VH-VL binders against Coiled-coil-helix-coiled-coil-helix domain-containing protein 7 (CHCHD7). Designs and how they scored, part 3

Target 1, 85 residues: Coiled-coil-helix-coiled-coil-helix domain-containing protein 7 (CHCHD7), of Homo sapiens (Human) (q9buk0)
Amino acid sequence: MPSVTQRLRDPDINPCLSESDASTRCLDENNYDRERCSTYFLRYKNCRRFWNSIVMQRRKNGVKPFMPTAAERDEILRAVGNMPY

## First folded at step 16 (VH-VL; from t6 with heavy chain N31S)

Design u2
Fold by ESMFold2, fold request of step 17:
Structure u2 (fold): chain C 85 residues (1-85), chain A 120 residues (1-120), chain B 111 residues (1-111)
Amino acid sequence: as target 1 above (85 residues)
Amino acid sequence: EVQLVESGAEVKKPGSSVKVSCKASGGTFSSYAISWVRQAPGQGPEWMGMIIPIFGKAKYAQKFQGRVTITADDFAGTVYMELSSLRSEDTAMYYCARDDWSKWYYFDVWGKGTTVTVSS
Amino acid sequence: QSVLTQPPSVSAAPGQKVTISCSGSSSNIGNNYVSWYQQLPGTAPKLLIYDNNKRPSGIPDRFSGSKSGTSATLGITGLQTGDEANYYCGTWDRSLYAGVVFGGGTKLTVL
């Protein structure tokens, strides 16, 4: 099985890698003062919420893989127009 | 109600290491940071460090930097703490405790604790 | 030893009120939110107060918290014998060695 680190960094498993990296960078740069990072945390949470809703739609419709690949996610975001997170 | 459960009590010799696990009942740590906090007999709690499992990111208290390692498998809902170069002063009750990683630091759930005893 | 200073003990009769102080500095209490924990004998700590003065669900309103400057106070009214415990304040410390800090604890005796 791939390591926990490899799975956390896999863009086909983790659709919010950029938002996660921005959040952890904010924590490092602000000595873990979470209050200064609240906007980054919100973007991460909105990203997770959006892609979880897509996973639920695909699961309901029998579309595999349930988490869209990175390429499929690019197409979905293009079709949505405005960035949803 | 979620519960945190640490692994069983340990008796160790000076100079060795100990690795303790912390598991959530029926869930994962997606919304939480997990801290390790120890308490020597008759003393107040002492924060050792934390991890945010969904980010794979740990921060350690200065006192323990270089001796403590906190890791997580957030897919299995388990966090580990390893303390090396043990000495008798490390004898304490060790707790895992959770907080929302996106809010101010306060611990809403604590494990029952596990004893680590270090003696010659 | 403890970054936050608490009196080592307080006592009062059932039905009375006590306050427990927690003294710190601008790097901790002065610029961060305070939490309070109750530790009954032989048990793990339990969250009693967060964000200076908020109660989690299930904590009765006879427990209250406040903060002024670099000090925080836990108030307990209508004391019951079941309130005998150690009480700890905790907060974030923004100093060079940033992290969570706790008080040394206050033992409450209900006589």
Scores: ipSAE 0.732, ipTM 0.898, lowest interface PAE 0.9, mean pLDDT 90
Fold by OpenDDE, look of step 16:
Structure u2 (fold): chain C 85 residues (1-85), chain A 120 residues (1-120), chain B 111 residues (1-111)
Amino acid sequence: as target 1 above (85 residues)
Amino acid sequence: EVQLVESGAEVKKPGSSVKVSCKASGGTFSSYAISWVRQAPGQGPEWMGMIIPIFGKAKYAQKFQGRVTITADDFAGTVYMELSSLRSEDTAMYYCARDDWSKWYYFDVWGKGTTVTVSS
Amino acid sequence: QSVLTQPPSVSAAPGQKVTISCSGSSSNIGNNYVSWYQQLPGTAPKLLIYDNNKRPSGIPDRFSGSKSGTSATLGITGLQTGDEANYYCGTWDRSLYAGVVFGGGTKLTVL
């Protein structure tokens, strides 16, 4: 029921908010030259891919919420040893 | 196969507003940007603006800035374009078109268009 | 009034080759990838070429694209009656007010 904007800015729903912001900032700073922002775009995609895989695992295991909360994500990343993206 | 389904034809009076929708059928906008491109009778395409739904980021052509608003409902897989202060010159076919936001600005999927007629 | 300049019309007989030019500036074609679109009467534009010279799946190799400097060219070989349409070039413009720009269009008539 939250607005799209609210959902996108909710850290418990959007695990890649930082990467998203970095991407949009890059676009703004480079007058939307997408080529100059490819690194940021890749980081965002990798972020989404990683957390989507986690969501899928949690779905299989019946663990809710399917998207880990911000706190849980920190624990997962610590367990992995570093940020994979 | 993803298709872009646009709302029906609109007939509007000058000074009014029109809101056209573009829904992704068979997919989502998660990996794409949606642009609005209009085409007046007998003329070429004219880019109005775009939105990257996953970023909540919209960009408008200078010509339409302040008069056009592009929004997205990602859960509904729908993008909207609202054009205000309509004038006769706004009479055109309005297309939504998809491009990969992480690639260059080429539109690989187009809606069938929404005719907007502005007449007194 | 279009940012990109195309010839208003070209024509050729079936089986022949035609080329459609698209002229811009350093802020658009000179520094960005060009795409081409085919628009049949009463239909939406269809992507023919992207990234200057790449064809989407389903587009026959009769269609080709090239770019040099601030100009781009669409080539169509083995012209067919079904190729009669309007063709538009498009690209991103990096001017002060950045945005997608299109050519004025070229009407291709198959004689």
Scores: ipSAE 0.828, ipTM 0.937, lowest interface PAE 0.6, mean pLDDT 94
Fold by ESMFold2, fold request of step 17:
Structure u2 (fold): chain C 85 residues (1-85), chain A 120 residues (1-120), chain B 111 residues (1-111)
Amino acid sequence: as target 1 above (85 residues)
Amino acid sequence: EVQLVESGAEVKKPGSSVKVSCKASGGTFSSYAISWVRQAPGQGPEWMGMIIPIFGKAKYAQKFQGRVTITADDFAGTVYMELSSLRSEDTAMYYCARDDWSKWYYFDVWGKGTTVTVSS
Amino acid sequence: QSVLTQPPSVSAAPGQKVTISCSGSSSNIGNNYVSWYQQLPGTAPKLLIYDNNKRPSGIPDRFSGSKSGTSATLGITGLQTGDEANYYCGTWDRSLYAGVVFGGGTKLTVL
């Protein structure tokens, strides 16, 4: 199995890489003052909430893979129209 | 009820290293940071550092910088702490404790603790 | 030497009230939220108060917290023998080497 680092960085497994990187950059730049990073945390949480809902819908409908690939996610976002997070 | 469980007690020689694990019962750490906090006999708690497993990101207390390493396997719901160059002063009860990584620092769940004894 | 200062002990009879102080600085208590922990004999610490004055579910309202300037206070009314424990304050410290800091603890004896 791939390492924890490889799985956290795999765009087909982690749909919120950009948001997590922004959050960790904010923490580093502000010496872990979480209050100054709340906007980044919210965007990350919204990203995770959105894609988890898509996974739940695909699981209900039997669509594989349950987490859409990076390419499939681009298509889903285009179909939605407005960025959901 | 969420519980944190540390690995078993350790007896170590000065100059060696110890690695302790922390697992959550019935869950992952996706919403939480995990800290390691130690408590020497008769003393108050001492924060050693933390990790946010979903980000793979750790921060250490200055006192332990260079001696402590905190890692996580968020997919397995396990956090590890390794303390190197052990001294007799490192004899203590070691706890893992969690907090919401997006809120102010307070620990809502603590493990039962595990002892690390450093003796010659 | 703990960054946060607490009295080493307090005592009172069952049914009485006590307060436990926690003194810090602008880099910690003055600009950050305070939490309090109860450690019963032979057990791990347990969260008692968070965000200065909020109680987690299951903590009775006879436990209260407050903060003024660079100091915080834990209040306990209606003391019970089961309240005999060590009590610790904790908070974030925003100094150059930022991290969580705790008080040295206050031993509460219920006689």
Scores: ipSAE 0.735, ipTM 0.898, lowest interface PAE 0.9, mean pLDDT 90
Fold by ESMFold2, look of step 16:
Structure u2 (fold): chain C 85 residues (1-85), chain A 120 residues (1-120), chain B 111 residues (1-111)
Amino acid sequence: as target 1 above (85 residues)
Amino acid sequence: EVQLVESGAEVKKPGSSVKVSCKASGGTFSSYAISWVRQAPGQGPEWMGMIIPIFGKAKYAQKFQGRVTITADDFAGTVYMELSSLRSEDTAMYYCARDDWSKWYYFDVWGKGTTVTVSS
Amino acid sequence: QSVLTQPPSVSAAPGQKVTISCSGSSSNIGNNYVSWYQQLPGTAPKLLIYDNNKRPSGIPDRFSGSKSGTSATLGITGLQTGDEANYYCGTWDRSLYAGVVFGGGTKLTVL
């Protein structure tokens, strides 16, 4: 099984990698003042909410893998048209 | 209710290291940061540091920088704290405690604690 | 010495009220939310108050919190013998190394 670090950095497993990187960068730049990073945190949470809803839809419809791969997610975002998070 | 459970009590010699684990009942770490807080007998709590497991990101209190390492393993559902170069002053109760990783640092759930004793 | 200053002890009779102070600075209490914890003998700390003055579910309204300037206060009314415990304030400190800081604790005796 891949290490925790490899899984956190795997774009096929983590659909919100850029949002998590933006959040941690904000924390580092602001000495962990969470209030100054609330916009980045909201974007991360919205990203997770969106992809969790897609996973739930895929589970309901029997579509595997339940978390779309990075390539599938690019297609889904193109089809949606406007960034959902 | 959500509970945090630390690993069992340990007795260690000066100069060695200790690694304590913390498990959450029935959950992922997706909404939480996990802090380690110690309390020597008769003393107030002392924050050692925290990790945000979904980001794999830890922050340490200055006093413990260089001696403490906090890690998470979402597969095992566990957070670890390792304290190195132990000395008798490190004898304390060690707690894991959680907060919302996106909010003002307050700990709504604490583990029951585990004793680390450092003696010859 | 703890970063936040609390009186070492307070006492009052059953049914009476007591306040516990917590004194800090602009880098902590002055610009951050304060939380309070109760530690009954032989147990882990338990959250009593968050965001200066809010009570979690299950904490009775005889526990209250307030903040003014760089000081915070925990109020306890209708004292019961079961309230004998240590009480700790905690908050974020924004100084150079930034982190969570706690008071040294106040032992409440109900007699």
Scores: ipSAE 0.737, ipTM 0.896, lowest interface PAE 0.8, mean pLDDT 90
Fold by OpenDDE, fold request of step 17:
Order: sequence, then structure tokens, then C-alpha cells
Structure u2 (fold): chain C 85 residues (1-85), chain A 120 residues (1-120), chain B 111 residues (1-111)
Amino acid sequence: as target 1 above (85 residues)
Amino acid sequence: EVQLVESGAEVKKPGSSVKVSCKASGGTFSSYAISWVRQAPGQGPEWMGMIIPIFGKAKYAQKFQGRVTITADDFAGTVYMELSSLRSEDTAMYYCARDDWSKWYYFDVWGKGTTVTVSS
Amino acid sequence: QSVLTQPPSVSAAPGQKVTISCSGSSSNIGNNYVSWYQQLPGTAPKLLIYDNNKRPSGIPDRFSGSKSGTSATLGITGLQTGDEANYYCGTWDRSLYAGVVFGGGTKLTVL
């Protein structure tokens, strides 16, 4: 079983890895001044909210894997009109 | 109402290590950071460090750098604090406390605390 | 040796008003939001005020907070016996080794 840290870094499981990295980099660069990182935080939250909604829909429809693969995510984003967050 | 449930009291010898756990009842820490704050008898609170479980990112107070390790299992809703090279001065109540990592720093929920006693 | 300075103790009779000061520097109170915590005997701290002057749900309007310059103030009106506790201010410090800092605490005695 992979560690929690490893799972968070797995692109197949975490669709918001880019937004997560951007948020953490912002914290580091600003010595944890959270006010300066609000835009990055919002993008991450919107990313998580979006993909959580997709996962919930797939669960209701019995579609696996519940988290879309990287390829499927690209298709979904194209269908929506690129990055919605 | 979310509660932070901490592990039981610890009695340790000098030079040993202690690991305290903090579990969120009924949820995960996806929207929160968890800080560890200790309080020695008759003294005020002292911030030790913080972790944002969803990012796997931890920050430590300078005083404890190299001696404290904060880890998280976000899926299990549990955060851990390990303090090594224990000394008598580490005798204190150890609290976990949460704050919204996207907001400014304030702790809206606290654990009941874990007493750690270090004595020969 | 606390980063933030509070008076060690304050006291007043029931129904009266008390204020608790918290003094710091530009790196902490001067440029950051201040929070206040109430700690009853034998219990964990409880959030009383955040973002200088905001009250969490369940905190009565008898409690108020303010900040000016490098100092913050907690106000308690209509003092009740149940308000007897230790009160701590806290904030973020933007020093080289940034982190959360607390005041030394103020013991409030209701006469």
C-alpha cells in the first residue's frame, strides 16, 4: 500500500497536483503569508470541487475508475471548455 | 460538531521519543491545517509546528526544528507529532488545534490535550 | 519571555467592563490579524476572537476585539463569574523564522 504522501503525489489519484504544488510554492516563497496565496488557494479548491463532483457522478453511474484517468480528465476538460478553474 | 481526539497520556524517560496522535471525528483535514501547541505547567501556549495534510506540507517552530516531526494520514483523518530527545523541560500538555489553511491563522477547534511527563 | 506582552492579571466586579491589552511589534501584531483565546481552568483554549474583531458562532457580543498599530485589546462587558479564566492573544510572526506566537496570558479574576 502506498503512503499517504505517495498517494498525494500520484497523478492518477490527485487531479489537482499542479494546483497543490502552486499553492505550496506560494507558501514557501512568501514565508507562509497566506494572504499572498489566496488566488492559488482558490484555484486548488475549485479544482478539488470540480473533480469531486465528477467522481460523485461516476459513482452514481457505476463508472470505474471513479477518479477519471489522466486521458479521461483531458477529454472531460475539453468537453467543458478547458480548465474551468 | 467536529472534535479532535488525541491519544492518551505518556510517561517517558529523558532521551526517549514520544508520538502523539490527533484524529478528527467524522471527517478529514482536507480544508484544514493542524498545529501542535504545548503548554507547560503554569505557562502559556507555545506553538511547535503545523502541517497541511492535503499538501503533505509541514512547518516547524525554530525552537523544535530537528527534534519534532509532524506527519498526517489525511484519508484516516489523523495527524501525528513525534518529539525526540526528550528532556524534563518537555513535560507539558500537548494540544492539537485546527485552522483553515486558506484563511489567516486562528485555531477554532482544539483537542483536549495529551499530557506528556518526562522524568528520570 | 513571551513574544507578545500581556498584563499578568486583571480583576473587576460582576457587571463591570474589563480590557486586556496585547502588545507586540511590526512583524507580528502590526501586520497580522490577532486572535484571542479563553482558557478555563483544566480545559483547552477556546477561540474567542479572530481576525482582530470577529466572534465565532456561540461567542456572545460581550466579548470584543480591536487592534491599533502594534497592540491589540480584548474587551469584556457585563462581566460574569464564568468569565474567570486565562486569556491569551495570538498571531503570526513574520520574522526570519515565521510562526504562530502567543502572549504570556492574563488571568481574569471576577471579584
Scores: ipSAE 0.852, ipTM 0.944, lowest interface PAE 0.5, mean pLDDT 94
Fold by OpenDDE, fold request of step 17:
Structure u2 (fold): chain C 85 residues (1-85), chain A 120 residues (1-120), chain B 111 residues (1-111)
Amino acid sequence: as target 1 above (85 residues)
Amino acid sequence: EVQLVESGAEVKKPGSSVKVSCKASGGTFSSYAISWVRQAPGQGPEWMGMIIPIFGKAKYAQKFQGRVTITADDFAGTVYMELSSLRSEDTAMYYCARDDWSKWYYFDVWGKGTTVTVSS
Amino acid sequence: QSVLTQPPSVSAAPGQKVTISCSGSSSNIGNNYVSWYQQLPGTAPKLLIYDNNKRPSGIPDRFSGSKSGTSATLGITGLQTGDEANYYCGTWDRSLYAGVVFGGGTKLTVL
């Protein structure tokens, strides 16, 4: 069984891996000064909120997998005019 | 209201290791970081380190680097703190505490604490 | 011993006002938000004040916080017997080895 860390790195499970990495890099580069990383944190949260809304919509419509695959996510983002966050 | 539930009291010999758990009763730690803060008898709290489970990222106080390990199972809503090479000075109440990782550092929820006693 | 300095004890009669000081440096209190915690006997710390002067839900307005320079102050008006506890200030230290730091604590006795 994959570790928790490995699961968080799974692109099929975590649609906000890029935003997560950007946030953690910011924390490291700024010695965990959270104020300096607020923009990155907001992007991550917006990413999570966006994809959670998609998951909820797909659940209501009975569309599986509830979390879109990486390929499906790219199509969705292109349809809405690139990254909304 | 979310509670942090910690594991039971521990009695350890010098040189051994202890692992304490902290579980959120309300679910996962997606919006929070978990810190470990200990308090020796009659003294103030001392920050040991923290983890942001959703990022899998941990940071330790310099004093404990190399001797403390903080891990998380975000899906189970549980965080662990392992302290090795125990000595008598490590006798203390060990608290897990929650803070919003996107806000400045303040702990709004605390566990009830786990007593760790190190004695020969 | 503690990075932040607090008076070891303060005392006052019921109904009176008390203040607890917390002294630090530029790397901690000077450039960061301060929080305060109340610890009743035999219990875990409880958040009392955050972001220098904000109260969490459930904390009465007779508790107040302020910060000036490298010092912070906790104010308690209308002192009650139930306020007898230890109080700790805390903040982040932006030193080379950054981390959360606490004061040594202040024992408040209600006479």
Scores: ipSAE 0.851, ipTM 0.945, lowest interface PAE 0.5, mean pLDDT 94

